# VH-VL binders against o27280: the designs that were tried, part 109

Target 1, 266 residues: o27280
Amino acid sequence: MDSMNVPEVLEIKRIVEESESVKTFIFSWDFRREVRPGQFVMVWDFRDEKPMSVSLIDPVRSEIGISIRRVGEFTDRVHGLSEGDLLGIRGPYGRGFELMGRDILLVGGGIGMAPLAALADEATARGMRVDALVAARTADELLFLDRLEAAGVNISTCTDDGSCGFKGFAHERLLTLEENHDMAAVCGPEPMMFQVMRILDERDVPAQLSLERYMKCAVGICGQCCLDDTGFRVCAEGPVFWSQELSRVREFGRYRRDPAGRRVPW
Short names: E, the ipSAE of ESMFold2; O, the ipSAE of OpenDDE; V2, 0.75 times the mean of E and O plus 0.25 times the DockQ between their complexes.

## First folded at step 3 (VH-VL)

Design n25 (framework fv_libevitug; at its last look DockQ between E and O 0.68; V2 from the best seeds 0.00; counts 0 for: pae E 14.7 > 2)
Fold by ESMFold2-Fast, scan of step 3:
Structure n25 (fold): chain C 266 residues (1-266), chain A 121 residues (1-121), chain B 110 residues (1-110)
Amino acid sequence: as target 1 above (266 residues)
Amino acid sequence: QVQLQQSGPGLVKPSQTLSLTCAISGDSVSSKSAAWNWIRQSPSRGLEWLGRTYYRSEWYNDYAVSVKSRITINPDTSKNQFSLQLNSVTPEDTAVYYCARVWSGLYFDYWGQGTLVTVSS
Amino acid sequence: QSVLTQPPSASGTPGQRVTISCSGSSSNIGSDYVYWYQQLPGTAPKLLIYRNNQRPSGVPDRFSGSKSGTSASLAITGLQAEDEADYYCASYDDSLSGPVFGGGTKLTVL
């Protein structure tokens, strides 16, 4: 019984409305339990528990933030909460991103910008040059642009419909960006991450990719997070993986799991 | 098939500079997915990471705080190798020294054979 | 002193299951992958387990790793005489900005 595996009941200190569908919930945090960009916590509403990426890490204010998209019953209930209400938090869990070099690229799609926003804060605080490619379906789904700009990040945007920035997909926009980065971090829909990974591999840029579906595996919940690799299932503990690992996995970017655990195309 | 082969003197006098080289085959010292590390092993301190050198857009070095003021790790792209220099050695620097690779965040997937360095007069 | 804590020794007989523990903190095992290295007498350490529970090619499936919170363990099933070696855990420590190691466990096959 590790204290990090027991839910701590915390008061919602502040709520930031990021978009029509996304809110960031901010809590006081005791940094004797360190937390790093790329890690997640289990959020408990006293009925159900779900993994959520940490999107803000602020040791100066002693705060963490957790960004939650409204997609179902659990998230609907959490979105209905107010400042002063209580949630159970346990963790952090999973591997954090490793920062290397001086110049880094972040590629985020939709809510995938949440863990990358925390990484951008750390990288800029360390004096690194940060380029962020922020991708979404439409302009109103682009997340964290003001926060990234305030941190001194060099921002490029793209939207599928062309309502903001480059019209097209993240990988198409990436082809028009500078090739000389020391590393990349990528988080978003799996098909986007697969295409981005292939371009970064061809450019010989080492990349770390964060996979939401692997958050449950990091706390020991299920074997469905294991991916097929050279005919065998590879059990990997995420949510962050290096591109070298994922380039050998046939399932990544091609198939997902249905509720019965069967592979179905994206 | 990656191999790391170490060379250098096994006896160094106190106050002098310890110098070792690690020759790489089966990979390039300038591979952007690799970082090249020195690790030592002694009975008193166990396994200790000393530092690394790696190429991305330019060469970078990271060093352990305990040796940072005395250590230099340098690549040599023409010979496909990298070296360790440790200045002002004391008997406490007596250890088996290993070179090792990190590959795309996979820590120490290949090690050199090790070099016993004794610091004594 | 080593940053990660391991028992200094472990022992077993052929065919037995042996487990070697490794304890760290939130700055290392709690926030990053665990690695295990096997060191046979007179040789360099060899990567045995990476990223908590993965095996490199050539490592028998008798070896497995696990991680929970700030602790990890290496399990060896069907213990063989050839498994007699020193075993080291390792992780990355974000407070030290570098890799850290356990003190090692000497496994004796009786």
Scores: ipSAE 0.291, ipTM 0.733, lowest interface PAE 4.9, mean pLDDT 87
Fold by ESMFold2, look of step 4:
Structure n25 (fold): chain C 266 residues (1-266), chain A 121 residues (1-121), chain B 110 residues (1-110)
Amino acid sequence: as target 1 above (266 residues)
Amino acid sequence: QVQLQQSGPGLVKPSQTLSLTCAISGDSVSSKSAAWNWIRQSPSRGLEWLGRTYYRSEWYNDYAVSVKSRITINPDTSKNQFSLQLNSVTPEDTAVYYCARVWSGLYFDYWGQGTLVTVSS
Amino acid sequence: QSVLTQPPSASGTPGQRVTISCSGSSSNIGSDYVYWYQQLPGTAPKLLIYRNNQRPSGVPDRFSGSKSGTSASLAITGLQAEDEADYYCASYDDSLSGPVFGGGTKLTVL
């Protein structure tokens, strides 16, 4: 029997309020099921099931953390839960990030910092130098700053409204940063990731990008997750892709698909 | 497409320095997307990673602990190649030596043709 | 000796399924990805599997990889005569600060 197709019901051990709209739910986890930064889990609230990014991977304490942004009915219900309440967890699923070199740049927008926070912990544990560009619309939405600082990550910030750090978009801030990283990892809104990818490609910096819309293949919607002009098996090969893989994809950063498969501009 | 062409002597006397060169076509030794490795293979030790050189903000080298005191890997941007020097060799260093490009992790996607180096008097 | 342990040999008949194991530790397979290489006689190794279970372009889907805890496995279904080769697992080892390879498995197709 494949035990990963049946949700394991777990008790919420701890809840961390990361911002007004983002909470991290922490669970005990048996690491015989290995979890890598960039992988996702399916969270089941006994009514519906949604993919969510893993933001904390702690084998020493036998814990994982799952960061969830409140954006609709499902996430509203989950945000209403308390420590001791139950959720079903399936997974992990997907392809995680791979580390290379000695210097890594992380570029995260909004909740996209969640998988990058997990990656930062792994990178620092390997002795890598980690720079992070943390982006949000406002200062109140910058995520994981204290955690990243405690891990020894060198943080740069930007906000759309200028309330903290550089005023402007992540790709504009990136132009003012050092060009000499060995690799980059990027996660956030797809328009941001597209612009950041273009700059990193021009600088010949190897980059891996985590795509939220491609995380949804695990729940039987694979046909809706296919890329135009694909040379990839999209639902089995993401959510983390190298920039070289994404450069072959016409739709990335230009449009998305609705549940019916129709092209919709970003 | 990337090609790696090895050159260097196939016979080295004990206590001397083993020297090999790997010439690169279709990529640059200074590419920020790659790292350039030496790997050897012998019946007694199997496949053994020796070290690598790569450019990011500057040149970096990583060497296997087992050979770190004896190994040097040097890039040459003018000739678009990189070299292996292994000093104070013994018959235990007899092996087929490969250069290889790594793109990511342990993804050695292009290999040289291999050079048998025999250490014997 | 080899940090990663593989059986020295394996065999099968055409059309059969063969599995090759690779045993490591928490310093390597338990914390990092597993890679598999195929080596034909007189040639350099060729990447067969990366990131535990992914195939490069051009590798037939009858090759598959898996990982559980500190052990990994390469499976070959529909065995063919051309599959006769040496097979190596590889992973990064934190304690040695570098790549390590298994001792290799000689696959014979009867």
Scores: ipSAE 0.000, ipTM 0.445, lowest interface PAE 14.7, mean pLDDT 84
Fold by OpenDDE, look of step 4:
Structure n25 (fold): chain C 266 residues (1-266), chain A 121 residues (1-121), chain B 110 residues (1-110)
Amino acid sequence: as target 1 above (266 residues)
Amino acid sequence: QVQLQQSGPGLVKPSQTLSLTCAISGDSVSSKSAAWNWIRQSPSRGLEWLGRTYYRSEWYNDYAVSVKSRITINPDTSKNQFSLQLNSVTPEDTAVYYCARVWSGLYFDYWGQGTLVTVSS
Amino acid sequence: QSVLTQPPSASGTPGQRVTISCSGSSSNIGSDYVYWYQQLPGTAPKLLIYRNNQRPSGVPDRFSGSKSGTSASLAITGLQAEDEADYYCASYDDSLSGPVFGGGTKLTVL
């Protein structure tokens, strides 16, 4: 293990409230340490440690942002923190997104928009045209809209209840879009990603998808995040995978394994 | 199985145009999952990426800064091949030229057999 | 010369572990993935490592890659005679907007 595996205690520089359940914690970052959209970090609150996506990469301000959804005890504690408080951060880990072509489609659901927001920034900075399909259950759960708009992203929204944009699921909205892109990046609920990937494959649009699995070590040692049949470790070979890679993963879109190794259906 | 077969002259006179062709089998030059590259290798300059052509929503070309003013890479969908043209060659352009497919990033997974091109009077 | 810097040569005996270094800058290795290629005499380069430390299908686990900061390293364990080849590192350079390669390392198996 190298120095990257040692948590660095960082001060929360500021907190952005993205939604009722999502906060972005911003930290000063030394960009001599590479970080790519799609990579994750392990966040340590001195009691527990969880993987979180990097949602902001700002070399100009020397900052990174980590977006965290409130979903359990760990995240409850983290959400109770204030600016100036400390967290342990180690990483980044995993494979991030690659950019290809001139025109990119981002498809994100819920907190899945976190890594995609970072990717959007990079893509726009490179002069790419970026379309983003942002999906959520309700309008108030749509993430990063203002930020994406400010970056020059063309946004299409989708909500389950129709409170904003297209009423329905992301893959349904995607079916209504006739334009094909040079590549796509997808992140969100796995059932969503599964459907989206199918559509993109049928359209011959190269796609990258970010998976979520239980991660313990983040360094490819413990095997807790292994995908069935392939042996892919989400923390090492992922979390970003090409659709061609995921086509080999039987469990994708079907089930995952919990910390005890049991199959948990989506 | 993807195969790349190179063809073209191995000798070019100074100031003339170097022309090579790369025929593709097992894949399409217009595949949205690939980019088609030219790379050359010489003792003096090592491995050097020259450029690529690829189809997405339309055809795109990216060229290395070092040869941008002299290089053209063209796809031929009818023959499922792509070509390299390098104008105004000098002895510095003497190298083994490779065509190669990239799947993602710098994942050059298939290469042509290479063509030695010597620039000499 | 080459944007990425490699030692011109390396050597080892069968069974040994050898490492080949690759040094870049913040505009390439420091900000993007590193790839490694093996080139046997008279052949085109072959992808050996992608995305810093991933092995394509067919590449033995004797080969491993690592990256730290603006440097990368290829490690070969259990060196075999067939490993005698030239090895090149590669990365994408933001300033040049294209792939860049190391100068190559000639590995001799003694």
Scores: ipSAE 0.022, ipTM 0.565, lowest interface PAE 4.3, mean pLDDT 92
ESMFold2 (binder alone), look of step 4: mean pLDDT 93; pTM 0.936

Design n26 (framework fv_libevitug)
Fold by ESMFold2-Fast, scan of step 3:
Structure n26 (fold): chain C 266 residues (1-266), chain A 121 residues (1-121), chain B 110 residues (1-110)
Amino acid sequence: as target 1 above (266 residues)
Amino acid sequence: QVQLQQSGPGLVKPSQTLSLTCAISGDSVSSKSAAWNWIRQSPSRGLEWLGRTYYRSEWYNDYAVSVKSRITINPDTSKNQFSLQLNSVTPEDTAVYYCARGYTGKAFDIWGQGTLVTVSS
Amino acid sequence: QSVLTQPPSASGTPGQRVTISCSGSSSNIGSDYVYWYQQLPGTAPKLLIYRNNQRPSGVPDRFSGSKSGTSASLAITGLQAEDEADYYCASYDDSLSGPVFGGGTKLTVL
C-alpha cells in the first residue's frame, strides 16, 4: 500500500483501432515518470485493474500508448470507451529492454508485438538496424506492420495458416534468417518464445524475452508472478529476462498457470 | 580493413573433388557477427549461393539444396580461413567461385577476388 | 533460370535517371529484404544497396533502392560513365531456404 503508486486518472486522448480485437489507447504522459520499452502499467477501469504493456512512448508529443486485446469482461468494457473517457493508470512497473550493438532482431507473436513496437521506435532513434519477425496464427492477427514499416523496420511475417508471409511457426521462419544480429528481443506465446530462444542460444545471439503472465494484485508486487525454479517475480524482476536467466526455468515453454495458480499445459 | 583472399585458378576433372580456400584478414573466422559464404557465378546459372559456415555457440553450416549432398564448408581457426569442398563435380560446376562475408542481415559486404574453376577432361 | 527477374539490359545518357527493376514472389521479395550488387568487368560484385534502400559507406546518394510488394527497383540519378556495369538484385527465398539472385542487368551509358 504505497501512496506513490496510486492510479493517476487520465483522459483517453486518442484511440487507434489496430485490428478487430486490438485497440491502442493514447494518453498524455508526464515524462518526469520515466517509462522504457518493455515496462508495463496497471490499467484501472474503476472496477478492475489489469497489467498492460506500453506500446508507444513519445516524449516529443508527451504521450504513451497502451495496446489492449479484447479477451474478457475487463477488456470488453475498456474497448467500449471513447475518446474523452477516463481510465486510471499506475506505474510504470518492471524492467525494460536493454539495447546493445548495432543490429537488433525483434520476434513478436500476436499482441507480443505491442512492447516490441515501442522498442523498435527506440532502437531506430538510436540509429540501430531493426529486423522484425512478426508472427501470428492468421493474417488478421499480425499487428503494427504499418507502424514498423513507417519507422524504417524491415519486416518478415509468418502465419500458422499461411495467410500472410511464410507458412509456419516463428521458429521455423527464424531458421531461414541470417543470424548476424548483435541482440534479439522476443515477446509472444511462451511455446513460441521457448523455440526461438533455443535457436538464438545455439547461434549465440543474446536475447531478451518478455513474459506476460497473469497477475492477481492491483500493485505490481505479488507472489503469483513467480517463476518455478528461480523465484523471479515477473512484475518486480521482469517482465523482461535474458535468455540465460530463462534457460534455468523448468516451466518456461512447458506449462502455464491458470488464475488459481494451477499448472496448465500450453 | 577486412580482406578475403582466395586460392588461385583451378582445373578439376569430372567426378573429382573441387577444393578452394579463403583466407581472412582484418576479422576472425570465429567472429560471432559474421557468416562466411561461398557463391559461384556462371553464364548459364548466374549468381548462385552455395552455403555458409559461422560460429555462434558452436559451428553451424547451411547449404543450398542444389549442392547439399556434395558440399562441405569448413572453418580453420588456426589459419583464420575457411574452405569449400564440392564432390563429384561435372562440367555444370564450371564457374567463378567467390567467398564472401555476410556481416549484416544477409548483405554480402566483403567479397574475395574470385577463382575460376573449369571442370573438363 | 534466375529466381528473381531483371531486364537483361538498360541504357541511359550522362546526367539522366535510369531505373532497373527486379521482380520476385511472395516467398522472396514479398517476405524479405532486397539487396543490390554492382559488378564492374573482371571484378567481384560490390554491395551497393542493402535492406531495400540503405547505402553502405562510400556509395553515392545518386543510387537508391525501393521495394513494393513482390517487386523492387534500383534508381540511378545523374548517370555517369563509371556506372556502366552489371547490376544484380538479391533477396532470401523461404521455399529454397537461402539467398537468391536476379539474372543481372547490363547497364550501358550511351
Scores: ipSAE 0.006, ipTM 0.422, lowest interface PAE 13.0, mean pLDDT 82

Design n27 (framework fv_libevitug)
Fold by ESMFold2-Fast, scan of step 3:
Structure n27 (fold): chain C 266 residues (1-266), chain A 124 residues (1-124), chain B 110 residues (1-110)
Amino acid sequence: as target 1 above (266 residues)
Amino acid sequence: QVQLQQSGPGLVKPSQTLSLTCAISGDSVSSKSAAWNWIRQSPSRGLEWLGRTYYRSEWYNDYAVSVKSRITINPDTSKNQFSLQLNSVTPEDTAVYYCARDFEGSYYYGMDVWGQGTLVTVSS
Amino acid sequence: QSVLTQPPSASGTPGQRVTISCSGSSSNIGSDYVYWYQQLPGTAPKLLIYRNNQRPSGVPDRFSGSKSGTSASLAITGLQAEDEADYYCASYDDSLSGPVFGGGTKLTVL
């Protein structure tokens, strides 16, 4: 155990409503504990603790933001909180994104835009050209468009129902976009990430992908991620992995685990 | 239309190295949507996958545990082919050897195109 | 020997339905896709069915696949003389970290 394993009780300084189902909770943060895009924290409501990606990193204001989608009992309780209420925050944990080159493509689906919004801020601060493909089921579920625009990001949108931008899935939209990026970062539903990774591999674009299910590896409860000793291995700590690492994981994008640990198709 | 053509000696002495090549037409050995496999077939052991090579940002190899210490599969992009080297052969390596394409790259192991096969006898 | 179990032989007459079974375990068929290959005498295997029940272009619709639990089946309806061949099932085995094959079923058309 070290000091990062003990939750610090922090006051919710501000709440931003990103959509009907997503809120960003903003806290004062002491940046002597550095935090990078792609890292996560454990959020504790004094009953349950869940991993949440850091979506805002602002050393100038000494703030971090954590974006939370309402999907169950824990997140429903957290969404019921107000400015001034308290949450336990432990971390940061995990492997952050690595930036390289001059041009980056961000591909985000739904809440997967949260860690990518923080990455967009860092990439633009480094002087990179940033293109973002923001995907959701409907226009109302597209996240962070105003923040990305303010950062100077070139935005393409994609909705399943065609209510904003391209009608279709992220990978279908990606096929119509220019191919020239030095790297990509991808975060969203695993089937989306798998299809996007395949296209980026064909274009020789190195990509980093963020996998929610590997966040527990970063806090040490499962160690480094390995498929087996004789076959494919993803031996780096999550949640962020290079596409080279994920191309060796047969399960990625094809199967998920049910609560009993059984493999089921997406 | 993709076709695979095999070549190599059909007789190898015990303890020597088996060497086979598979020439590809209609696709590139560095195609990112394909993986290139070696599979053998014998009456006693049936069909056995030996390994594969495939290109993404770099070349990767996967090998069956039964041959891992003796096997090398290498691409040759200039000739659009890939090869099998199997060291220290024994009579138990006698089999028909096939090269085959996995049409969904590294993600699945479905072999949609096969070479004609090469009977390799390891004797004396 | 073979990781997946198939009957060694099957037979039928033209026009009949024939089913070939394939039995595995939770580490292979129970967890992954099933593939079927047809091998005519003196030829390389040919892909008949991929991902449990999909047909490649050029394979007649009288060939179909199914999977339930740790078992799979290949069905051939309207059996024809040219269907006389060896049939192999295949899957990926998690414990062996590679594809595995059945022992083959020799189908005789009488």
Scores: ipSAE 0.000, ipTM 0.454, lowest interface PAE 13.1, mean pLDDT 84

Design n3 (framework fv_libevitug)
Fold by ESMFold2-Fast, scan of step 3:
Parts: sequence; structure tokens; C-alpha cells
Structure n3 (fold): chain C 266 residues (1-266), chain A 121 residues (1-121), chain B 110 residues (1-110)
Amino acid sequence: as target 1 above (266 residues)
Amino acid sequence: QVQLQQSGPGLVKPSQTLSLTCAISGDSVSSKSAAWNWIRQSPSRGLEWLGRTYYRSEWYNDYAVSVKSRITINPDTSKNQFSLQLNSVTPEDTAVYYCARGYRSLYFDYWGQGTLVTVSS
Amino acid sequence: QSVLTQPPSASGTPGQRVTISCSGSSSNIGSDYVYWYQQLPGTAPKLLIYRNNQRPSGVPDRFSGSKSGTSASLAITGLQAEDEADYYCASYDDSLSGPVFGGGTKLTVL
């Protein structure tokens, strides 16, 4: 579809407040332009354009949803919009998740639950058994719990401060969970994903991880999307990668890049 | 180094069952990182994926819609191989059949040598 | 017909650049990686490019891949006689839940 590279101006149909800092913006969508869990769109407020994961895919209602956390000027402006206001949407872009087997583990941290919520909907619709480990710093930052429960997902939670569920980090909670999954999908802060990946690798569970943190642009020529020795471009080749591919990337989970490309420790 | 070696009959009569085997060396048929595929190639349809078998917590298989009523792909862990059975063959099933390893079910990094199967009376 | 569309033939002379196109839709190339396979006469296909633009060990850097929207391209620079082969693009189709292939391009080195 050539139209993937041309922004379409869409009306905000509905806004769902997921938490104090997260809102889901819902748009009518023509599903002749197919969208899959794990893909992202470029959201344009007619001043700046930023990549955002698709968090809701609803062909029955002909809707998509995009969940946005308030972290800076662009997201503050978007959070100030109301139903009926307009946003430019370009995409979708990137590789979506691949589903296989009967049992899937989802491990999401903070806003990383957004693409995993869409994946949970698809997995449950396919009749898969879905276990979700939802992690956040505090109970108020746990996202999509009601939606996951309504979809029939088996939910485990953990918070750093112990305000909901297990007190501790995602990987510590994962060690207490069942090991018999056919695959896993992971999205959240990179240090969390690295630790989770190590445990899943030791359990021989194939995992797909979504690297949304490093996305900067919607076009396949963006150097800011590159990883270290492997040369993977997140917007062109991701954002979803298999764990075996990421296990060989020296910077994954150890260093990040600032906008100038400099290595900064986690 | 992974190697795939195919064996099976090259001539099958219409309405009979086509049976091929792919022996694996350098990897385990039970590897959780792989899926084991059958792909065929004909002048009329080009390269056509037929299906795969793979091990996770148990064995699974996926089949192309065009053949799923006639096809079975089975692993044999004791011999480290997997097989294709295609029932009720017609002349349209005439093709070179390849087995192939799917790397994390995404692409085919190793292929067998191919077996020309002719369906004729 | 094949799910992905390629030109049936392409040609060049030694040392030249040749580009082979591959067109798909939002359910395959638009949402998943592109792969390229080289098939020399009388042999099985061999993986030439994976994940849009990555080369397996042993594939010379004369071969490169690219993807934009629902289309992909394979570029061969410094064309050599031994590059004469059939080239196939491939992707994963989300609506079919399986791998899909192009019809193949016969590259002739003149």
C-alpha cells in the first residue's frame, strides 16, 4: 500500500483515560489497510510527528486505538486534545508479532503493555491460552488490567513498591511463574526486557521483544533506529525481534543511545 | 552446519499418497528455535509453501489452505527427521519438493536437495 | 498467480548494476520482513538476503536489499557471470498465516 507513507487526517472518535499519564485515542479505521499487533503508526499533530504503537485493533467496530504516555511537549499537546479534534496518522509500519503454538506469555512494563494488549486480543480470538505478567513501578501505572481480564487473560502483576501483586521486578516475578509456554512476547523498559529475555532463553522459550524506545522516524533510512554490531534498524526491521537475535547485541539492556547517538548507561 | 537430506518416490499415480522424508543433521528436529517446512516448486505455481511442523511445549503443525485437507507433516524424534504425506494426488501436484528449516519460523536458512515428483499414470 | 509480484526477467552486463523489484500488500511486505533467495540452475534455493537487508555469511556485499511500504528491491552491483540465476522474494503474510513467495525473476548476464 503506497498510502502507508501519506498521512491521513483522522478525527479522534473517543478518548479513554487509562491512567493519570496514559490515554488511548480511538479512530475509525478502514481495514483495507490492515494493522497487526506489534506495528506502529506515526502520529502528527500538525507540528511534530512521533511513532506510537497500536494498542487496540477492532475490525468489528472498524476502530484502532493508540495509547500515548505524557512525557514531553508533543505528548502534552496531544493529551490536551478532545473528541472531535484531528490528528494525522501515517502507517502502519514495522513487523507485527508472529503467533505460534497454543500458550503464550506476555510480559509488559508500563506503556509496553500497549502493543501487548492488542496482541492479547488476537491471541485470545485464536483460542490461545494467554498468561500476562503486567509490571509497573506502582499500582496506578499498571495498564489494561480490566481489558485483559475481559479478554480471558490469566493476569499476574508486580510493582516495584508492592502496591499491587508481587513486590519486585518483572524478572523476579517471572521466576515464580509456570515455565510451559510455547512462546513469549515482551515489551517495556529495555533493562526489564533484557532480564526477562535471559530467563526465557534459559527456559528455551522462544520470545519476541518489541524495541519501541529507539524509534525516531517512520522511514527505513533513519540511522537513529540502528542497534550496535548487528545493524538492525528498528523502524525498518523491527520493532519486533526474536530473542536469539537480540542475545548477540552487546548494547541491548546495557547501554542506550541519546538523540546524538552517544552511548549512555542504563 | 545443518544439512537436510530428502528421500522418497519420484513417480506417484493419480489418487495415491505422496510420501517424502527429510533427514536432519547438525540440528535437532525438536529444536524450539526452528520449524520444519515443506515447499514445492512447479512452473505453473512457482514456489509454494505447503506447511510446517515444530516443537514447543508439544508438537504443532500449520498447513497452507490449498492443501490442508490432504496434507500431514510429522516429526520422528528417534530418527531426527520429518515427513510429508499428501493424499489424493493429481497431475497438478507434479513439482520439485523441498524440505527446509525455518529460522524462528521467519525464513528458510537451509534447504534439502529437492525431489522431483511426477504424478502420472 | 504468486502472492508477491516480480518482473519475470532482468538482464545486465558484467560490472553493471541490476535491480529486481518485488511488490506486495499491507498484509505481507507492508507488515513483515522481506527475504531473497537465489537459485542457481539445477540447485535448491539459497538464502541471499534476510530481514530486508541482512546478508548471511558468505554472501558478497554486491548484493543488497531494501524495503519501502509494500515494495522491496534487490540490488546487485558489479554484476558477475555467476550471478545468472533465478531470484525470489519472500515475506510472511499475516492474513494467510504463512510464508509467501514472488513468482521469480530470471536474471541473464549478457
Scores: ipSAE 0.025, ipTM 0.588, lowest interface PAE 7.6, mean pLDDT 85

Design n4 (framework fv_libevitug)
Fold by ESMFold2-Fast, scan of step 3:
Structure n4 (fold): chain C 266 residues (1-266), chain A 121 residues (1-121), chain B 110 residues (1-110)
Amino acid sequence: as target 1 above (266 residues)
Amino acid sequence: QVQLQQSGPGLVKPSQTLSLTCAISGDSVSSKSAAWNWIRQSPSRGLEWLGRTYYRSEWYNDYAVSVKSRITINPDTSKNQFSLQLNSVTPEDTAVYYCARGYKSLYFDYWGQGTLVTVSS
Amino acid sequence: QSVLTQPPSASGTPGQRVTISCSGSSSNIGSDYVYWYQQLPGTAPKLLIYRNNQRPSGVPDRFSGSKSGTSASLAITGLQAEDEADYYCASYDDSLSGPVFGGGTKLTVL
């Protein structure tokens, strides 16, 4: 119904260094407040607030994890924190992934593997067969391989520079993988997701894609996150969208918005 | 059930073109879920994948590097079959040739009966 | 020379457990699925295991597959005389951009 959108001040219980640029911050969580893979929280460092995808959902330990890539002033400050320090957490928000069928393909690029790692845990707990294509620019940017392996996920990798697995882009690797999946979930750079979506559409595999730039739309904030496929701005609940919805959006995979709201090619 | 039936000559002379055909029943050569492969087997090199043809929105072909300059694999939608042409054969091309259905050539769930091709004068 | 390495032979007696190994690298088994094919004398190979450990319908549960790192294995429990055959592992190789096979293991049931 309605909940108070008041941030809870939570202690950082544990920090996992996923790579030189990515850390997972783990907090105790009361699971009377349900969290699903694909949802996000607002992280408040007592100065600024930013949306971050939930990357770990562990009801057995009563923990959630939030993976944060170091890209600017806010994330630099958060990366400087230690176990025992405090952060404000508000949420969860947004539309999570829906699971269907008996087998699922995950396609993740860079930090986009974060929400997919949480999804992999849920899918395996439900007895689904999980295949993951993990893509990055270089081997040291491949994320969550140990977690996926521990969950029993079948892993394929690709790197742009060939330092691990297939040398090339996610969509090139995907063309060499089996086409036998009941559904797919995709998260990563928008041009990668567009190429992957086209291949999955040709295979008649229903896909869900998570778009980071649309997280603010899910909490009712309009602007740059609105879609423009008919000359009108359309706001939709995100960050997770079905491929059929995105196929109708002119700008998906082609344009993004700068801070002034101007369309800029990828 | 899917069945693959091979046909073609079993003896070819060095420098000539090896030509084999694989007729498909129980599936369509233009099925989007399938890829159509040629694989050969010899005592010296074991099992070797040669290439594939498959339909998605258009036809695609992939070929093994070792034969890429000499090989063509073509579908024939009207006859529901696909073929192998291997040019400029040498005695090293002597092998049992199989056609096989797979998914992007990653696993082969149905195989043809095999054709022994001997390259000699 | 095959891309994936298998022992050239294996043997066992009826009722025994036999395991056949398959070794690759990060460009094949380390980054993609493993498949196993059974070839009875004079016949085409038949798919026995796909996606590391899955059995097609009609394959008895005494056949199982596993994968760890850059290696895989095929296990046959309750060995029967009818299992005497050549066994091939296979994977996809990223550097070669195509399927690759092991050299095969001739299983003899003593």
Scores: ipSAE 0.007, ipTM 0.431, lowest interface PAE 13.1, mean pLDDT 84

